# Ledger of designs, part 222: miniprotein binders against q56419

Target 1, 326 residues: q56419
Amino acid sequence: MEGRTLEEVQEEVFKRHGVLVPKKELEDLAKALEEAGLLLTEKVEARLKEEEEKLKRERPMRLAGLSYPEGEREARAFLEAFRASYPGEGEEARVLLMPHLEPSRVPEVYGAALAALEKTPPPERIYLVGVAHRPLKEKAAALPVPFQTPFGPALPDLPALQALDALLPFELFNTPLAFREEHSLELPLFFLKGRFPEARVLPLLVARRSPELGEALKVVLRDFPGLLVLAVDLSHVGPRFGDTPLTRTLAEEARRRDLGFLERLAEGEPEAALAFLGANPTRIDGVEVVASLLPLLRERKGKVLAHRLDLEAPTLSAVGAGTLVL
Below, E stands for the ipSAE of ESMFold2; O stands for the ipSAE of OpenDDE; V2 stands for 0.75 times the mean of E and O plus 0.25 times the DockQ between their complexes.

## First folded at step 15 (miniprotein)

Design ij1 (at its last look DockQ between E and O 0.89; V2 from the best seeds 0.85)
Fold by OpenDDE base, look of step 16:
Structure ij1 (fold): chain B 326 residues (1-326), chain A 108 residues (1-108)
Amino acid sequence: as target 1 above (326 residues)
Amino acid sequence: GDLIERLEELAEEVIRYLKEHGEEELAREIEEQIKDIIEALKSGDTESAIEIFTELAETIARVLHRLGAPEELMQKVAWLIYDVARRLGMSPRQIYEIAKRFARAIER
């Protein structure tokens, strides 16, 4: 568009369509559009429509070769290395809270999740609830297609997804484009599929708190038993998130908020965990997910296995990550 | 497509697979049940259509699973069943029940 930077266009496409188009792709597209005299928006829209049609069949890997290895052999070695980074033993999980942050930033936290999964009997299905970093048409969504992984496709549990949709007051199968690049599902799914190759998956995203989702899932889980996974990060502090550069005081506050949140969840008091955060001044990512799943978290006691506040040095910002078993 | 078209598509997919695997009698039974559903729909007896379809959906799931039907076919059939159920105007409870029965049929 005349007068906008590629970054502005990227941001607009992100806001409008829930797709982060790589800058290079935008540059190539802009050049092609300049040559063709077409508006960048028309080609972007056409490409998004094509991607949406593809998402009716499968969700391809986006972070293979970047965040994790593409090849199965290398991917298995990756899993083992991450497991080795956590020196402790896990516990059996009925509910697993784990991060979706770049794995290399918090290896021991993912290692703790793997440790928990080692003690967990193979589930028939995994309810994988991520955070929508893109707008959804509804409060929550699902993508009922195979998700590609280095370990083969993670196949959807269609009957369980359909059962869930039937109990929700809104269409669950909405906003497929929001799943295209959503790392909050892709990154945890790598670890989950690697550990449980035969498990079916329910890939769910939460954009806003949906009490209806928690109530519906409570019913569904009774008839369709499985592992519930909350793929959420914790505090987001520093300049990237609107704060001053990370200080000792800010880091201590972030850790206090993260641990206070996780410990209250571990005590089976999810409402107390939410209340403890108040206005959520350190921007714990998982708040809307936890708020949606209250019926499933109540009275479940567990253990915090790992926590880390990871510094992103170039931005003097930090993100909290944790692993909790219930 | 309309409800009848989706039901016929379901029938075609299932009957083809069954015939290819030597289940000709079962294919005939399913074909007959689909005809009964269509007849019920044409007569305005939606309740009977829903009842027959509910049992048929479970039977289809069980038989395809028993025969080791490919995942692609199982997914296609699951969606067709779901789409037909919605188009029949089935209640949330009825749709939920079909999904539950389908899942149980493929876990054995």
Scores: ipSAE 0.862, ipTM 0.946, lowest interface PAE 0.5, mean pLDDT 91
Fold by ESMFold2, look of step 15:
Parts: sequence; C-alpha cells; structure tokens
Structure ij1 (fold): chain B 326 residues (1-326), chain A 108 residues (1-108)
Amino acid sequence: as target 1 above (326 residues)
Amino acid sequence: GDLIERLEELAEEVIRYLKEHGEEELAREIEEQIKDIIEALKSGDTESAIEIFTELAETIARVLHRLGAPEELMQKVAWLIYDVARRLGMSPRQIYEIAKRFARAIER
C-alpha cells in the first residue's frame, strides 16, 4: 500500500476492468492481507525455532539421494568410483584443501583428496573448516552435534570444540541454523567419514576472516592433534557471479589465479597467496578461511594434486576446485 | 539457570549411572565433593569451589570412561561440566584446561 492510495487503486481497477470498487472494500482487503501476512510470519518463526532446537541435537543429511547415495553400500561404491577418477598417488596430509562443489562436477578433484587420505594415518579428529553460505552471528561458528552420513554419524569432538570456544572472544555455538543446509561441510564430510569412520569432527564455518580463530586453533591443535581440512572452492566467474559471459580470457585468468593461489600455499607462503589475489577479482571462495588460518599454514610445504575450472555452459559461468596437501 | 541447579544436575546424571553399575562408594565421594563445592559457593569462596570442581571434572570423566559409559552420557556430562565451568566464572585458560583434562581422561 505504501506508494499508492486506495483511490489510485480504485481508479486503476475501474479503467482496466470497468468495476468501481468502494473504498471500504479496498480498506477491508488491505487489512485482511496484513493480518494474513502477520500470521504467516508467526508460523515461519515457529518453524525456524523448531528447526533450531533439532539442530542442537543432530544435523541430518540434506543431500543424500541428490549429491551422493543414501545407502551405505552404494555410498562406499561411490567413494571407490571417485577414487578411481584420479589415476595418481596421493601424499600424506597434515592439512588438506579440498572442494565443496557438487562432486559430480569435479570427480578427479575429490578423487585426489581420497588419494591423499589413503596416505594419511587415521586421525583421532578432523578439523573441518567450511565457508558459511548463510549469515553467522560471529566471524565463525561451530555446531557441536553428530552429523549424519550414510556411513553412520560423524561424532563431534566436544572437548576440543569446548577448548576452542573457551579461547575465542566470541560465542562459537550461537548460529545453529546456519548449518541446516551448509553443503561446504556436508559434501567434504561424506568423503572424510567414508575414509576415517572412527574420527571425531570439529565442524567449523567461517563467514569473515578471524585472526583469533587461527591463533586459537593453533593452540587447540597442539593439545588435540588432528587433520585440518579447508573445505573451499576457488574462482567463481561468469554471469551467474556478476561478470560478462565467460570468455577464453576470463577462464584463463581464473585458472591462473586458482593455480597461483594453490602453488603459493604449497610453498608455505599463505600471505603471498592472499597478496597474489589482490582484490580477488575471480572471487576465490577460500580467501576468508585461509586468512583466518594463517598461523596453521605458514611454512608448511606441500603439493597441488588436482585442479579443475568446471564450465557451466547453460549459465556461461565456471567454478574452480582443487586439492592441495600440506 | 542457577549454578547450583546445574551442579546438582551434573551430580544426578553421574551418581545415577554409578549406582546403576554398583559403584556406591564412588557415588558417595562424588556427592560429597558436589556438596563441598556448593558450600564453598554459599560462603563466597569461589576459589575453593573452582579448585574442587576442576579435580572433580577430571575424576568424573575418568570414572565414566572406565565403566564404559555410553557416548550420549559422556557428551551430556561434558556439556554440564562446560556450562558449570563458565557459570563459576573460570578464566578461558582454566576452562581450556578442564576440557583438556576431560579429553585426556577418556582417550585411554
């Protein structure tokens, strides 16, 4: 109603349809619509509160039957098919960078991650750090509950999560709803849980860079050793992401930025990797995670195992994904 | 919630499990330590309450793990310990140490 008077509406209806609706009837309709909107808002708020309470107990699978199989047997076959998509050998990882892009789009990139996990002694716990796609109340968050997978629940490492929360200047556990549909944790977790079924997990999200998170994690990792996983994608280019249509030149730039970023990380120079991106013109997804975790990435040498800039022909866009071991 | 109520909830969970598994003497020892913490809090002696609680938290973790307590109970107890530690006003370093001691007690 703001922006138009009832008389303007009345006049438009008359001109278009030949009906003069009394002002009283328009007023009654407007009131009824406002009341219906208020009732719908209350229903939505109640539903969200119910979802939040459920997420305080467990995080259910959201992508089973869509991105990966629901059943355990089929899920194990899926893992082996993805490993077979990467013909190379992995290397032992203390830190693993892997994607969260839809697995079917970059099978050999996930396969390279599996190859690295084959060479990695089973950790007691996995620090899984994804990218928040929904708002967080703080710069980072965790959800300290079991995450369901086709391989059984991935149990939280609650003492390590509590130790981390104690060291941070903000509340880590106060945004459960942000995890409800967060694929940046669910997709990598499928692969990690499939290979390390006994490992506990610290499911973490970064929305904005937090130097405090990296310093706290450095302390926590000394007392609670484990595998650090950066679950991030790389360049996002093309119209779906606000660019002109994807050209050969833009794709070459995205690939150059992706590989230059990964290679500098592999040299143990995370500050140089961030500096190489400048203003991040190709929108590499992992910047805030890497910027948060600098103390854990410095002076760690490693290797880029795989990379793909995957074309989305219908949208004339592309997304980069890579596998890096440190 | 009230700090004393959370301490009593922690005690109830632990003592019930100990009694169900024939550990009456351990249950009595835990109950006495909880009472000592509550009495120190009522007298304004927070320093003593924190000292007793820190040792109690590790003892609870060790005993429940030795008895094969189910993961659900271990997690509930870890949360109660964390919540009590924060309500006691323990420093970040002190709370971190409790979490570390808990983890060490259940690793074996």
Scores: ipSAE 0.820, ipTM 0.930, lowest interface PAE 0.6, mean pLDDT 91
ESMFold2 (binder alone), look of step 15: mean pLDDT 83; pTM 0.815
OpenDDE base, look of step 15: ipSAE 0.852; ipTM 0.941
ESMFold2, look of step 16: ipSAE 0.809; ipTM 0.929
ESMFold2 (binder alone), look of step 16: mean pLDDT 83; pTM 0.822

Design ij10 (at its last look DockQ between E and O 0.85; V2 from the best seeds 0.61)
Fold by OpenDDE base, look of step 15:
Structure ij10 (fold): chain B 326 residues (1-326), chain A 108 residues (1-108)
Amino acid sequence: as target 1 above (326 residues)
Amino acid sequence: GDLIERLEELAEEVIRYLKEHGEEELAREIEEQIKDIIEALKSGDTESAIEILTELAETIARVLHRLGAPEELMQKVAYLIYDVARRLGMSPRQIYEIAKRFARAIER
């Protein structure tokens, strides 16, 4: 019925099936479909409301048994295998940039993150800043509830979250449904909780650059010290993202953009990193997060531990992933 | 009405836990302080209510932490204190100070 009249539908049914459906019967069917659509909408709304009420208590695992093991024993073996995939040593992190891509695609990049975490003293709290792949009511949001993991719940640092909310010009605790399916927090959190089981977490999402977030976090971090984690991917190139199939030239450009971005961050020049990307033609995922956290990234020198541009062969597309320590 | 109900819920959670752990005197002191907040609110003395709540939040956090209160209770109490503070019309700075004091009281 997408913009077609009842007469046009009647004609089409007649042409295809040789049956003249009475106009009254089509009207009744259209009304029944409309009523069914309304009922479905009401049911969907009721379900979303129920899910929102559940998210007031906890955020369940969505990717357990898919992206990582559900069982704790298997999850620990998973962590060890990922750590083993990176042959290098890590460095102590005050700021960790790591991916949120499907772990099996870039195991050594997650392995590099684990190597960095091995050299990092256990933090009291982790500021986990992900990318919102769904719209938020505000530029950023937090969900102040336990996040389920195979290692037990990641508990929120409510005092630090409340302190952050108090310093922001908008309500931080907005759009809880955006967290329901958000993998940019869930995947990094698996590795972080596995390494630091006693750390509290501040699960944050950024939809749009918020300078206010960086300034507020700078103040909060003085009174509530912790590890800052940027859970971001890098370039997204190929047909899935509106480009031609991956070529050598396109891959070289993606790598150049990714490494140029990470290297400038490692030099303590986040504004230069953003400027280097310009219009961001290779669609680096972490731009809005980095732009929000400039006050925390300035003058911090570090090291790029790993980078990969991973090919998704079925779509001839590729995604960049990196691990950076500051 | 909603603010008083939240204060009463805060009182119930904290006092129940304290009594279960043999801290009856402290439970009475906290109950009296919550009553004082309610009375201050009824009289329109919001400033006194904010002051009492600020000190009480730190005391509650410290005592529950010392007693080894479960994380679920700590979270519930932290949320209730925050919700009360917001409903009282506390400034962002005042709410920040409560959060800071609460966090310090539960530092390991």
Scores: ipSAE 0.395, ipTM 0.750, lowest interface PAE 1.3, mean pLDDT 89
Fold by ESMFold2, look of step 15:
Structure ij10 (fold): chain B 326 residues (1-326), chain A 108 residues (1-108)
Amino acid sequence: as target 1 above (326 residues)
Amino acid sequence: GDLIERLEELAEEVIRYLKEHGEEELAREIEEQIKDIIEALKSGDTESAIEILTELAETIARVLHRLGAPEELMQKVAYLIYDVARRLGMSPRQIYEIAKRFARAIER
């Protein structure tokens, strides 16, 4: 009761409607509303627990029919169309930085990633490192289950994941629900699985920078060689992200920061790349991943293959995406 | 502690598959090694239990791989071995070594 007694409610109902509702009936109604609220909460909690248990067995496609085709034939054609959007040759990648932005918005950036994969020998495993968009219980997490794709399931590399978990000061398998809708893994995985159908995957998320993750991964990669993929976006500018509407000046600043970041990474200088961003005024998405993986990026030289700062016209905002091979 | 229960579950999964594929003698050998681990634990000899488990993990991985075991079984076995290793209180380095040996055993 928001400061009212049942008698006051009863009197007010009588004044307004001419009906005297017994105090018992008002008490019953209040109790029923309280119980209904508790039941809805319990139902939601039970559904989340059920979904969490399902995610401990597999991670289903969430973006099929939305971001890419569900059928394998159509998915293959989709992949080839993206490759055709990038007219250049790739280079062999031991480390690949690629976006997780909606593919249709940056087709040549994904095409550049495919071009790099064409030059890359099929790896035994892929270390796929995305950005957590939902909170994690720890700085980083993995989900050691098959991820469904139109090209078949991407199987986890359990021995490598277990080796990694053993070296970390926190439980790596900690937040299954965070993977439920995580497009930073699903969108890059579509392209990676399409090109490397036999590779196993280490699906990893970073919420906050973890130097421990980078040190552990350096050890694990020596014994479990594979392709390291940083699935990250770059600048986020405009009203959707807390800025004024996108101007030419803001767009040029975002583009300059994106390219300066990528170029310093390409020189094997990840600390300099982070320092260049300072307080990260254009909200480059990859900062926590790069900061976690410094031991794996240091002294690795490579090339920026593509970049786009893509306009979101309805929101007058933009997001940057790039492709870097090391 | 349910460490013994997890060891028995590991044995059951592996032995069932081996028997279904006509490998009764190998199934008996694996069963005996599991019993050796359990006996070492009961006598407080954790060091011996760890050593036997490490060699057993590699042996199980190699045998199941040779027999063409389905990937689902290989992953379940890897999970059980990892769970047992953690319940044994093995160090990070020891657990890492088991994972490495398992991975090497299923290479071509």
Scores: ipSAE 0.668, ipTM 0.888, lowest interface PAE 1.5, mean pLDDT 91
ESMFold2 (binder alone), look of step 15: mean pLDDT 83; pTM 0.800

Design ij11 (at its last look DockQ between E and O 0.88; V2 from the best seeds 0.74)
Fold by ESMFold2, look of step 15:
Structure ij11 (fold): chain B 326 residues (1-326), chain A 108 residues (1-108)
Amino acid sequence: as target 1 above (326 residues)
Amino acid sequence: GDLIERLEELAEEVIRYLKEHGEEELAREIEEQIKDIIEALKSGDTESAIEILTELAETIARVLHRLGAPEELMQKVAWLIFDVAKRLGMSPRQIYEIAKRFARAIER
């Protein structure tokens, strides 16, 4: 009834259905709908507040039984199967780039990450930097609570998180609800916690590039050494992402962009990697994380271990994933 | 106000654990240091309160770690310490120093 009088509604109902509804009944209905809308809003707000309060204590598994097994024994076997899907050897990583794409879509890419972790001394802490898929109140955020995994809770590194928060020009602990369903942290964390059960975690999200984050992290990493993980995907092409249906030409361009980006990162040239993408026509989602972390990536050379551009047949689309050690 | 409540909560959590593990002398020392922070605040000497908290945070972290305190208790205590530090109006540099000292104390 927005913008219409009750008399106009009454007349329209009579013309279409041959029934005259008294104005009083229409007024009662309109008031009841308004009150129901207010009650629905109040119920939604109460539910969101309840969820937010739960997230201030812990972050539960959301993808157990969907993307990875819930039980510890089965989860261990899952890790072993993924490692086996990558026949090569890894290299020690001080920085690891790995995907957050559904693991079953790119098993050898996650396997390459496991191979790198195999060569990496257990860190005291892991700086896990994902991509925010929900809006943040600031350019970046953290959730300083235990993240549940089949291997037990991944405990936050509270001193390092507080040190980071202190150096930023914005409040780091700013958007708890954005973490509720954030797979860019949960999926990599499963693999990281399985390999490094004693490491504490700094679970970080980037919504938009933040040079302040990178400068602060450079200082924090000096005093709180650990493994830096960029949990990012690469090209996103096809109709699901606003393109025409995937063609062989578009797929080859996406692969070329993915590999050119990774190769320049591997040469310690993150600015050149970003420049190579130009307007980012294949929508590599790692750009905002890389652009935030430039001080940590410059002059750090390494190796690309794996890459796949994985087809989403139902949507005629594809997503790229890679593993890079620095 | 709320700052004193948080200081008392910090004391209660730490002192309870220490007494349960036979560290009654250290529990008394920590209780006295928290009283010193409160008295410094009442006299308007925020600088002294900050210095005492900084040393207290390191001491608490070191002692709880030495006693094998559960990670859940370490996390709760860390939260209380940083909440107190922020309510004291400590600068970013001062909060960073507490974080570094706390981390070094539990690394060893």
Scores: ipSAE 0.694, ipTM 0.893, lowest interface PAE 1.4, mean pLDDT 90
Fold by OpenDDE base, look of step 15:
Structure ij11 (fold): chain B 326 residues (1-326), chain A 108 residues (1-108)
Amino acid sequence: as target 1 above (326 residues)
Amino acid sequence: GDLIERLEELAEEVIRYLKEHGEEELAREIEEQIKDIIEALKSGDTESAIEILTELAETIARVLHRLGAPEELMQKVAWLIFDVAKRLGMSPRQIYEIAKRFARAIER
């Protein structure tokens, strides 16, 4: 009905179809649609509750067979092909910034991440910090359950997660449904689990900058050492994101912003990196994550291993992706 | 009621595994400690319950790790321990201490 009166609907049906539907029949139909809508809402609520209960046990794969292979053998071949797409050598990482974009769009960027992981001793645990593309109840959240991968389940580090929760002024284990379809964790986790099958994981999402998270993690990392991974994309420009179609000028600005951000991070100056972006006109995805993790990024020098601004031709839009080691 | 049930579940999982692996004496010791926690709770001595749980958590983690317990069991046991700790009303500092001890006990 989209705000139309029953009379307006009756008139429209008459104009289009030459049939005068009695008002009573339209009222009955509207009531039936309302009842059906209520039933659908109840069914949706029941389904969401069931899915939330399932997420207390495990997080299933959502992108298997779409973004990466479901089978382990094929998944290993996938990893090797991505590694081969990056011709360089990696460096040992204590902090790894990598993308969460569709892997096929930026294979060499993921390849650079794999190259870095080859030079990294197997960590006991991985702090995987993604971007929440859905609202969270709190500024950040964690899901303390196994995440399914083609290489077996990525198991949570429950002690380290509980330690982190204990140091936060809010409940860390909030909004489990936000993790159900969150690709910012699933895609990086494929590569991380493939390389470090025995590492436990702390799957974290950031919705809004949380200085408390960075300070808490700084303490936790002393007692619970591990690899910190920032799973973030860079610039988002073009019509899909509210800009004009990609031009040379817009692409150059996106690259300038991406590289300027990454280079300042590589110099150990995360505050300067954030300041360089200002209002973030090219919509760098990782800003809230970096802003939350400032205490962990300060004074750490590193290297930018890869960067790409990838064109999505059908929408004349582009997304930036990078790999940084600290 | 819920807290006691969680402690009993913790006991069952740990004791079963230990008995299956020939650690009968240790299984009895852990069972007694869990009973002591339950008794402390029934008497209103929450402080004693927290102290026993803190030491027991480390012991359980260490022993299961040493025996090569499957990761699924380790996860279940960790979850139960922290659920009990939260239900006991342990402070953030106390929970952090359990987490630290548990992690050290299973360090590779």
Scores: ipSAE 0.699, ipTM 0.884, lowest interface PAE 0.6, mean pLDDT 91
ESMFold2 (binder alone), look of step 15: mean pLDDT 83; pTM 0.792

Design ij12 (at its last look DockQ between E and O 0.72; V2 from the best seeds 0.76)
Fold by ESMFold2, look of step 15:
Structure ij12 (fold): chain B 326 residues (1-326), chain A 108 residues (1-108)
Amino acid sequence: as target 1 above (326 residues)
Amino acid sequence: GDLIERLEELAEEVIRYLKEHGEEELAREIEEQIKDIIEALKSGDTESAIEILTELAETIARLLHRLGAPEELLQKVAWLIYDVARRLGMSPRQIYEIAKRFARAIER
């Protein structure tokens, strides 16, 4: 159908419907559709400019009432229910790896993160590093504005963000629209803000690995100590992600890749964790974040607290999530 | 052009808040420091402008914090200082130091 001339369209309409539409009428229709498409593009661009200006002041909740409750009382109860879904004890984290998958799909994995936060001294700030699901102008980005939560606004650590931006060979603050729908920050932030209501946040996204980001963060963390959080998911397997339907063998491979990755990170061997994945055949979400943050992960030993490969029966697919403390 | 305007905006925001809180002497001191930066720039003495800005950033942060300045004002001032530092062509290390001094001054 692509590349069809108006004559070909005219002929196809005649074949299907027995009506010969004059070429002029087809030309007029094509022109009207093109004009309507241009108008729609202009409206979308104007709306995006409006959203961009709003995002320069604050980042509103997008998932309240969908992934977590909107009201503070209900959100607090939700937080406690998730903690209860993990009956174990946590361990102190200086680095926490936690998911950004829909919380109801992996309640004990988020519960394990809460258990770790219970053992973690309140930090002055949280370096929250998610995965960009929209294009960034650079390898990484930040949005230095308050992020709204049911527990009140999570305030940015602006001096730390400016210190970080100064050390990078690219501009950190130039892609605010990428944050508009970014769940890899919003979902973990709900849990982090609920547990550490006074901590400021450095909301960061990685699109592609940046050794420069890791080296800069190593310097910034020395002068601006805080909790480093890798908000990443693990394997993505099945037809939704370009595989054949999920089989026992594919699920076992995804679980093996997830756990092998996490275990090598827990041994303080992030390069070995990346090497273990090779071409990343199960599409572990966290690769670019880990590859960026190598200087902060080396020789830092810890423990895997939880893991689930969550099955999606309707799509015959699965997504892995884990909790790791270092 | 734009650098001088940003310096004047920084001065305006800080001086207004100081005057509103009865700190007329401190407001005058801040105004003089910003004038010194502008004069250094007019004479081509970028090194002096950078030195004055670095000390001024910490002083402004300390004064605003002591007076209980709202977070919105602290953020606006931090942005103005950052923008001025970048327009001055300060090195990454120099800009980093300003951000660090500002942060320390508003932490306690």
Scores: ipSAE 0.753, ipTM 0.915, lowest interface PAE 1.1, mean pLDDT 91
Fold by OpenDDE base, look of step 15:
Structure ij12 (fold): chain B 326 residues (1-326), chain A 108 residues (1-108)
Amino acid sequence: as target 1 above (326 residues)
Amino acid sequence: GDLIERLEELAEEVIRYLKEHGEEELAREIEEQIKDIIEALKSGDTESAIEILTELAETIARLLHRLGAPEELLQKVAWLIYDVARRLGMSPRQIYEIAKRFARAIER
């Protein structure tokens, strides 16, 4: 009924099906659909409100049994297998850049992250900065509740979150529903909680670049030391993202941009990394996160441990993933 | 009304834990300090209320940590203190200082 009269609908039904539906029946059906639509809207609103109230207490697992095992024993075997997929040794991390892509697509990249975590002393807290794939009310948000994992709940560091909120010009605790299905936090958190079961977590999402976030975190990290984790993917190329099917040329360009970005970050030049991407034609996912955290990435030298451009064969598309330690 | 209710909830959580662990004297001291905050608020002396809360927050954190309180309780108490602080109209600097003192008191 998008702008069509009941007469036009009647004529179309007659043309397609050879049945003349009386106007009264169409009116009754339209009214019933409208009433059903209103009822569905009320039910959806009530459900969303209930889910929002639940998110005041905890964030349940969404990807358990899909992306990783639900059971703790199986989850530990999963971690070990991912670590085994990376043949190298890690480096101690103060800042860890790791993917949030489906783990089975890039096992060695997650394995490299685990290798780095093996060389990292257990932090008191983890600043986990993900990408918001849904709109936020503000440029960034936090959810100050336990996140469920197969290893038990990842508990929030509320004092550190409160300190961060106090230094921001906006309310940090906004848009709780954006966290409900956000995989950019859930997938990295599985690996982090498995390695550091006693660490508190600051689950942060960035929707838009926020220089204020980086400046505030720089102050907070002095008084509330911890591991900074950037949970970001790299290039997104192919038909799913508006490109032609993956070609050798397109793959080489994606790899060039991914590696060029990571290498400049490893040199302690995050502004140069952003400048190198320009308009970001291969759609590197982590740009807004890196742009928000510039004060924390400057002058920190590190190492690229792993990179992969993973082909999604059914769509002839590819996503880049990397692991960087600083 | 809401502020007093949150203070009472803070009192209940802390006092319950202290009594369960045999610290009845400390529980009474904490209860008395919370009553003092409520009285200061009723009299319109917000400055005194903020001062008492600031010191009390650190004291509570240190006590619970020393007694081996579970992390879930520590975080719940931290949130209650923060909610009270915001409702009192504490400045960003004052809230930051409470958070900093609390975190240091529960440092491992």
Scores: ipSAE 0.782, ipTM 0.910, lowest interface PAE 0.5, mean pLDDT 92
ESMFold2 (binder alone), look of step 15: mean pLDDT 85; pTM 0.824

